# Designs tried in a protein design chat: VH-VL binders against Type II restriction enzyme NspV (nspVR). Part 27

Target 1, 219 residues: Type II restriction enzyme NspV (nspVR), of Nostoc sp. (p35677)
Amino acid sequence: TILTIEALRTEAAIFSAAESIHPEPLLYGVTDGKAVGTYIEQKFRLYLKEHYEFVQGNSASGIDFPGLLVDVKVTSIRQPQSSCPFKSARQKIFGLGYSLLIFVYDKIDNSTNRTATLNILHTIYVSAERTADFQMTRGIRNILANEGNKDDLIAFMSDRNLPVDEIEAGNVADEILRNPPMQGFLTISNALQWRLQYGRVIERAGQEDGILTVYRNNP
Key: E = the ipSAE of ESMFold2; O = the ipSAE of OpenDDE; V2 = 0.75 times the mean of E and O plus 0.25 times the DockQ between their complexes.

## First folded at step 13 (VH-VL; framework fv_roledumab)

Design j2 (from i4 with light chain A50Y; at its last look DockQ between E and O 0.91; V2 from the best seeds 0.79)
Fold by OpenDDE, look of step 13:
Structure j2 (fold): chain C 219 residues (1-219), chain A 122 residues (1-122), chain B 107 residues (1-107)
Amino acid sequence: as target 1 above (219 residues)
Amino acid sequence: QVQLVESGGGVVQPGRSLRLSCTASGFTFSDYFMHWVRQAPAKGLEWVAVIWYDGSIKYYADSVKGRFTFSRDNSQDTLYLQLNSLRPEDTAVYYCARHPLRMGPYGAFDIWGQGTMVTVSS
Amino acid sequence: AIRMTQSPSSFSASTGDRVTITCRASQDIRSYVAWYQQKSGKAPKFLIYYASTLQSGVPSRFSGSGSGTDFTLTINSLQSEDFATYYCQQYYSTPFTFGQGTRVEIT
């Protein structure tokens, strides 16, 4: 069976529910968020591999499901963010170019049993067109709504310290005028490295087009 | 053909070191947790160590902690167990075993190697 | 560490017999128990996981049951190839631990 986006989301929900009640002894005491994230990603991928055929991501593709243009992100609820393979400033405006499947977990260690449980609190699907920066796209859309022109857009990008030179800023402005970006819901920031922050998508999941609640764990 | 093949066993004196290897074939090595389990002559099975699929995390039995070092090279589909400060009680057949990372209550060892014998004697 | 107490240590049986091996955990381990078969001079063979789930390729005459602390491996009709040593294992918590083993001998 070929993996589809719909199947991916369906299985993600099933996976999320199953993990939330699974005591994992090999996770006990693990505090490295990267290790925990990788564990969930790896486990989910292998789960899918048992039931579906799909093109797996690699270092070259940069995303987990290149055939579907979906990348998996795993983050703790305590710090809902992850690294971003930032390629260009255009991604901040027009989106990453692929969709995100985000698992938000809370890790709970049980010292008595020496097990850890990854309580999946949220599983969210963010469509590619919604993966742009929230404030950047809102600002741009507001400018356009107020009869903004190329100069206004360039000025805005400059004020926001978009990492583009003057020529590129002009090109981006032209593209914006031709194809205005949709409202993004990520926060794309640079703190030592580019990061994606998911607080807003967690909050808005199920309330906005293109931000789907795949799974929610209600206490 | 899914297979694990241990090597590196031998006879050594107490206090000496030995390095065991386990070579995997027939499956995607990096998708699995790997374990070492040993069995002393005419005795039962004893869990020794586990290493994560990417080698990032390792756990050891108390009986070998501080003396044994577990590692893996996924590019070579090979496990390594460095046995230091060997004791007579370490004498055993050493097995490598794979542990699938699967959704659900999985955590058993579905494939084992043939084992390699380590003898520690003066 | 969680102790797995396996019983009996050994017994004799005949082809066609129904045999039962028990394993008791020192604490509640839910159903995170596996069973293995080991023949003389060979590596263990995976039989059952999660207390009662039969591994693919294992004959249906093998079955497992139990939860919490008490677990059982049953061979419904013993075959000639089933004479071996059997081990239970918990994988609920580290360190993983095995029962002492049960040797099933031919009468």
Scores: ipSAE 0.884, ipTM 0.944, lowest interface PAE 0.6, mean pLDDT 95
Fold by ESMFold2, look of step 13:
Structure j2 (fold): chain C 219 residues (1-219), chain A 122 residues (1-122), chain B 107 residues (1-107)
Amino acid sequence: as target 1 above (219 residues)
Amino acid sequence: QVQLVESGGGVVQPGRSLRLSCTASGFTFSDYFMHWVRQAPAKGLEWVAVIWYDGSIKYYADSVKGRFTFSRDNSQDTLYLQLNSLRPEDTAVYYCARHPLRMGPYGAFDIWGQGTMVTVSS
Amino acid sequence: AIRMTQSPSSFSASTGDRVTITCRASQDIRSYVAWYQQKSGKAPKFLIYYASTLQSGVPSRFSGSGSGTDFTLTINSLQSEDFATYYCQQYYSTPFTFGQGTRVEIT
């Protein structure tokens, strides 16, 4: 069958439940969050590949499900964040250009058995239009609600150190006036790449359009 | 068809080294954990080592830790086991084995190679 | 390391017999047990995982049961191709360990 967003969400919930009760000896003592993340991503992708047809992501496409415009993120509840390739400064205003499926785990090691269990506390689907930066979109929406003009938008982008030149800032401001952005719910900052912080989407899942609870474990 | 083919076995003196290899075909090699398992003559099976699908993490049995080194080359679909400081008790048939990365409690070795014999004697 | 103890070490059987092999783990391993068949001069062949789930293509005369520390492999009507050595294996914790084997011989 062809993989759809609905099927992806359903399978993510099933996966989250199964993983939460599986003691994995190969994860015992692993502290590298990237290794844990790739373990979950690979396991989930291989299950889907066996049962569904979809375009598989690669380094060139930059996301896990390019045919659905969805990327998978795996993060610890302790610091729910991840890195994301920079494509454009516009992403802080209009969103990443794709949706996110986020697995949030708590890793529990058992030293007696030398196993680790990845307790999935939250699995969240964030639609593409909600992936913009919270503070950037809140400020822009406030300017528009107060009938601000193009110059007000350009000044705000400068004040927030949006990485755009004067020509691009003008073009973005014109686009904002034509197509006002929705409120975004990520926190996007620049570290080595974009740093996406998920605390707000974890808090708001099920309470906002486009921020859906896929799975929640009873801690 | 799915195959694992080991090579590099032989007869060596104690204290010397060998390098075993295992060539995979018929499946996407980089989707799998890989293991070495050995069987001494007329004896049972002993797990030796595992390597993650991307080569990033490795675990060894205590009996070989510090002497054996496991690696993989996913561009050539090949595993390597470097056997250093060999001892008579390392004498065995060495198998490579495939371990699918699969949702749920799966963790068994679904495909095995034919084995390569290592004999350590003077 | 988790010790896996099989019994019996060997026995003779005839075609059509019901064969039962047991495996005891030195600690609770839930159901993280696999079973293998090995014929002389050949690599082991995978039969069962998670104590009771048959691998695709394994004849239905094979079954597995148990959880915790006690596990059983049953062959409900022995066929001529089933004469072999059988191993249980735990994959709950590294090092992964095998039972010592049970040799099923023709009477």
Scores: ipSAE 0.626, ipTM 0.836, lowest interface PAE 1.9, mean pLDDT 91
ESMFold2 (binder alone), look of step 13: mean pLDDT 93; pTM 0.941

Design j3 (from i4 with heavy chain G107Y A108G F109M I111V; at its last look DockQ between E and O 0.90; V2 from the best seeds 0.83)
Fold by ESMFold2, look of step 13:
Structure j3 (fold): chain C 219 residues (1-219), chain A 122 residues (1-122), chain B 107 residues (1-107)
Amino acid sequence: as target 1 above (219 residues)
Amino acid sequence: QVQLVESGGGVVQPGRSLRLSCTASGFTFSDYFMHWVRQAPAKGLEWVAVIWYDGSIKYYADSVKGRFTFSRDNSQDTLYLQLNSLRPEDTAVYYCARHPLRMGPYYGMDVWGQGTMVTVSS
Amino acid sequence: AIRMTQSPSSFSASTGDRVTITCRASQDIRSYVAWYQQKSGKAPKFLIYAASTLQSGVPSRFSGSGSGTDFTLTINSLQSEDFATYYCQQYYSTPFTFGQGTRVEIT
């Protein structure tokens, strides 16, 4: 069976429920969030490999499901964020270029049994068009709603320290006027790589087009 | 065609060292947790150690902790067990075994090597 | 460490017999039990995981049951190839301890 976006979302919900109840001895005492993240990513990929045909991600593609243009992100509820490679400053305005499937966990160690459980609290699908920066797109859309011009857009990008030179800023401003961006829902900070913060998509899941609740653990 | 082949066993004196190897074939080695299990002559199975699929995290039985070191080279599909400060009670056949990383319930060690014999005797 | 106690230590049986081997954990391990068969001079063969699920290719005459602390391996209608030593193993917590083994012999 060929993996589709629909199947990916369904399987992610099943996976989230199943993994939330299984004590795992090999995670006990693991404090490195990257190790926890790769454990979930690897386990989910291998689960899908047993049942589906799909192109698997590698170093060249840079995302987990290149045939679907989806990347998997795994983050703790305590500080829900990830890094991703900087490709273009345009990503803060127009989106990452791929969709996100985000597993948000709380890791609970049991010292008596020497096991850990990855309680997956949220699993969220963010469509590619919604992966732009919230404040950047909100400000741009406000400028457009108030009939702002190219110079207003360039000034806004400069005020927000978008990492573009003057020529690029002009080109991006022209593109915005021709193709107004959709409202983005990530928080993307300028760093050596992009730092993506997921607090808003966790809050808004199921309430915005393109920000879908795949799984939610109720208290 | 899935195979695990151990090597490096032999006869050594107490206090000496050996290095065991386990070569994998017929499967994607980097998808698996790997274990060492040993069996003394005419005795039962004793779990020795496990290593994560990427080699990053390892757990050891108390009887070998501090003396044995488990590692893997995923580019050569090979496991290594460095046996230091060997004692007569370490005399055993040493097996490597693979452990699939699957959605629960968790799986056991589904494929084993043939074993390599380590004898520690004066 | 979680102790796994098997009983009996050995058992004499004939082909066609029904054999039951028990394994008791020193604490609740849910269903994190695997069973292995080992013939003399050979590596263990994986039979059962999650206490009751047969590994692919294992004959249906083998079955497992139990949860918590008490687990059972049953062989219905022993075959000549089933005379071997059987081990349970917990994989709930490191160290992943084995039972002492149960040897099933020809009468």
Scores: ipSAE 0.726, ipTM 0.857, lowest interface PAE 1.2, mean pLDDT 91
Fold by OpenDDE, look of step 13:
Structure j3 (fold): chain C 219 residues (1-219), chain A 122 residues (1-122), chain B 107 residues (1-107)
Amino acid sequence: as target 1 above (219 residues)
Amino acid sequence: QVQLVESGGGVVQPGRSLRLSCTASGFTFSDYFMHWVRQAPAKGLEWVAVIWYDGSIKYYADSVKGRFTFSRDNSQDTLYLQLNSLRPEDTAVYYCARHPLRMGPYYGMDVWGQGTMVTVSS
Amino acid sequence: AIRMTQSPSSFSASTGDRVTITCRASQDIRSYVAWYQQKSGKAPKFLIYAASTLQSGVPSRFSGSGSGTDFTLTINSLQSEDFATYYCQQYYSTPFTFGQGTRVEIT
């Protein structure tokens, strides 16, 4: 069976529910968030591999499901963010170019049993067109709504310290005018490295088009 | 076909060291947890250690902590166990076994090597 | 560490017999139990996981049951190739301890 986006989301929900009640002895004592994230990604991938055929991501593709244009992100609820290989400033405006499947977990260790449970609190699917920066796209859309022109857009991008030169800013402005971006819901920031912040998508999941609640664990 | 092959066993004196290897073939090595399990002559199975698929996390039995070191090289599809400060009670056949990463309790050691004998004797 | 108490240590049986081996955990381990078969001079063979699920390729005469602390391996009709030593294992928490083993011998 070939993996589809719909199947991916369905299986993600099943996976999330199953993990939330699974005491994992091989996670006990693990405090490295990267290791925990990788565990969830690896486990989910292998779960899918048992049931579906799909093109797996590699270093060259940069995303987990290149055939579906979906990348998996895993983050703790305590710090709902992850690293992002930022390719261009255009991503802040027009989106990452691929969709995100985000697992938000809370890890709970049980010292008595020497097990750890990954309580999946949220599983969210963010459509590619919604992966742009929230403030950047909102600002741009406001400018356009107020009869903004190319100069206004360039000035706005400059004020926001968008990492583009003057020529590229002009090109981006032209593209914005031809094809205005949709409202993004990520926060794309640079703190030592480019990061994606998921607080808003967690809050808005199920309330906005293109931000789907795949799974929610109600306590 | 799927296969694990252990090597490196031998006869050594107490206090000496050995390095065991386990070479995997026929499957994606990096997708599996790996275990060492040993069996003393005419005795039962004893779990020794487990290592994550990427080698980042390891767990050891108390009987070998501080003396044995578990590692893997996924580029070579090889698992290693460094045995230091060997004792007579470490005498056993050492097996490597793969452990698929699955949801819930739906896993175990599904493939084993033939084992390699380690004898510690003065 | 979780202790797995396996019984009996050994017994004799004949082909066609119904064979039952038990394993008791020192604490609740849900269904995180596996069973292995080991023939003389050979590596263990994976039989059952999750207490009751047969590994692919294992004959249907083998079955597992139990949850919590008490587990059972059953061979419905013993075949000549089934004479071996059987081990239970818990993988609920590290260390992943084995039972002492049960040797099934031919009468």
Scores: ipSAE 0.892, ipTM 0.946, lowest interface PAE 0.6, mean pLDDT 95
ESMFold2 (binder alone), look of step 13: mean pLDDT 92; pTM 0.940

Design j4 (at its last look DockQ between E and O 0.85; V2 from the best seeds 0.82)
Fold by OpenDDE, look of step 13:
Structure j4 (fold): chain C 219 residues (1-219), chain A 121 residues (1-121), chain B 107 residues (1-107)
Amino acid sequence: as target 1 above (219 residues)
Amino acid sequence: QVQLVESGGGVVQPGRSLRLSCTASGFTFSDYFMHWVRQAPAKGLEWVAVIWYDGSIKYYADSVKGRFTFSRDNSQDTLYLQLNSLRPEDTAVYYCARHPLRMGYGAFDIWGQGTMVTVSS
Amino acid sequence: AIRMTQSPSSFSASTGDRVTITCRASQDIRSYVAWYQQKSGKAPKFLIYAASTLQSGVPSRFSGSGSGTDFTLTINSLQSEDFATYYCQQYYSTPFTFGQGTRVEIT
C-alpha cells in the first residue's frame, strides 16, 4: 500500500496513542533531546514501513517523506522548537516548501521500573503554505491590505533584517505582489542556528486552516 | 538472507583483552538495536549489552560494566565488543542479536551463530 | 534486576504430548516477555514476543500466555524437532534477563 498524506496523519495518531503508553527501558535516563527526537522519528518511520511503501528521506532530500513533501519534527513540550536548515530568506515569507508533521512529547522517567514513557501530547500537521513566519507574513499581509507597494515591502523586509541583498529584496517584493503569502504560523528565528518555534502552532491547531490536530492527549 | 556472523573469539589468559565482531547482512543494519548475549558452557543465557541503532546510547550488564565496550559501525554493518580485563567467568559463547525498533518488540528476533571466548590461566 | 524464575528446569516428554513451561517475574512486567528455543550447539531461536504473539514462521502448536508476573509457554502437541531448551526473557527493564531455561527431553 502506497503511503498517502491522509494515511500518514491517520497512522501518526495511532502511533502517538500507542507510544504514549509504552514504557521504554532503553530511554530511561536519556536526557539528550536529539536522541529522543530521533527515537520517535525512527520508530515512526519503521512503523510505517511495515505497512506502506514510500520514498524515504535521506541527507540529500532533507525531509523525511520526500514523496509527500512532509518532514517530521519532534519536540519536547518543555521547549517546543527544533533546528531547521535554513535555505533562504524566502522561506520566512512563503513557507518551507514542505509540510510538517510535528510530534510534541513529554518524557517521563520511572526510576522504580527503570523505564521511560514518551507521552505524546500533540501531533500536528502543518501544511506547507502555513510554515512561514507568523510575524513576517502578518506584516506583509497588513502592508498589502493598506495599499502597500514594492517600496513598502522592501522597507519592511529591511526593517526586519531579512538576510537578503537589495536585488533579492526587490525580487522577493515582486513575488509578494504577484503571489501574496498566506499567513504563516511558525516562528523562524536565528540564534546561532536557524530554529522553528512551534508554540503558536500548538496553540492554534484545529483552529486554523492548514494546521490540523492529528492527535491530542487530553489530561 | 538475514544473517549475523560473530567472530573474534579465542582463548586468552585472565586480564587480557579480546575484540569481538558481528557482521550483519540482509537487512538495514541501522534500523535495529543490537545486543550481545552470552552463554557460559552448560549454562543459561545472560544479557551483556545493548547499543542503539545509531550507537548513541549504550547499556551494559553490571557484570561487565567498566570492562566491556560496545560500539558499532553502520557503514560496515558491524558491531564490536571490546572485552577488557577478562575473567574466567567471562568464558562463554557470545551471541549478537538484533532488536527491532517497533511496537511490541523488545526481544531478539535474529541471532548469530556465536563465537566462543575462553578465559583461562 | 528483574528475576525470571522458570520451571521446571527439565522434564521428559513424548511426541504428541502437551507440554507447559512457566516463567515467573519478580515484579509486574506487563506482557514484555519473549520465548526462545535453543537446540544443542545452536543459537537461540525466537518464538514468541509480547507474551502471546507468535513470531512469523513458528508453528502454531506453540503458544504463549500470561501477563503481569506469570507467563506460560505451551506446545500443544510435541513434535520430534521440539526437543530443546526453552528460555523466557523479559524486556520490560534493563538489564534484560532470562529464565534459567527448561530442557525438554525425549522419553
Scores: ipSAE 0.889, ipTM 0.946, lowest interface PAE 0.5, mean pLDDT 95
Fold by ESMFold2, look of step 13:
Structure j4 (fold): chain C 219 residues (1-219), chain A 121 residues (1-121), chain B 107 residues (1-107)
Amino acid sequence: as target 1 above (219 residues)
Amino acid sequence: QVQLVESGGGVVQPGRSLRLSCTASGFTFSDYFMHWVRQAPAKGLEWVAVIWYDGSIKYYADSVKGRFTFSRDNSQDTLYLQLNSLRPEDTAVYYCARHPLRMGYGAFDIWGQGTMVTVSS
Amino acid sequence: AIRMTQSPSSFSASTGDRVTITCRASQDIRSYVAWYQQKSGKAPKFLIYAASTLQSGVPSRFSGSGSGTDFTLTINSLQSEDFATYYCQQYYSTPFTFGQGTRVEIT
């Protein structure tokens, strides 16, 4: 069976429920978030391989499901963020270019039993067009709603420290006027290394078009 | 054909070292946790160590901690167990064992045939 | 570490007998138990996981049951190839631990 986005979401919900029930004794004492994240990603991929055919991601493709244009993100409820795969400043305005499937976990170690649980609290699907930065897209959409011009857009990008030179800023402003962006719902850090912050999509899942609740654990 | 093949066993005196190897074939080696389990002559099974699918995390039984070192080379589908400061109580057949990364699963579905380590004067 | 205690340590049986082996955990381990068969001079063979789920290729005369602390392996009609030592193993907690084994011998 060929993996579709619909099947991916359905299976992610089933996987999230099952993972929340079963103990993970080999994760006991593991504090490295990358190790936990890779563990969930590997386990989910292997779960899917039992029933589905799909193009598998690698370091060259940069995303987990390149045939579907979906990347898996795994984050702790305690620090709901992950790295940003910077390709272009345009991503903060028009979106990452792919959809996100986000597993949000709470890892609880039990020292009496010497085991752990990976409680999946939320699993969220964010459509590609919603992966732009919230504040950047809100500001741009307000400028357009008030009949702002190219110079207004360039000034706003500069005020928000968008990492573009004068030529690229002009090109992006022209693109915005031709193809107005949709409202984005991520928070993308302006630090030297971009990070995606998921607090808003966790809060608004099921309440916004393109931000879907795949699974929610009611602890 | 899915298989695991151990090698490197032998007869050594107390305090000496050996390095055991386990070569995997017929499956995607980097998808699995791998373990060593040993069995003293005419005795039961004793878990020795586990290594994560990427080699990043390792756990050891208290009886071998500080003396044994587990590693893996996923490019060659091979496990290594360095046995240092060997004692007579380490005398056993040493098995490598495969542990699938699946829901509610911690069983060893594939075992090697074992390699014998004898520690005696 | 969770101790796994098997009972009996050994017993004699004839072909066709129903054989039951008990494994007791030192604490509640829900259903996270596996069973193995080992013949003399051979590696262990995986039979059952999750207390009761039979591995593919294992004869249906083998079954497992139990939860919590008490688990059983049953061979419903013993065959000549079933004379072996049987081990339970818990995988609820690190370190993973085995029972001491139960030897099923021919009468």
Scores: ipSAE 0.720, ipTM 0.870, lowest interface PAE 1.3, mean pLDDT 91
ESMFold2 (binder alone), look of step 13: mean pLDDT 91; pTM 0.929

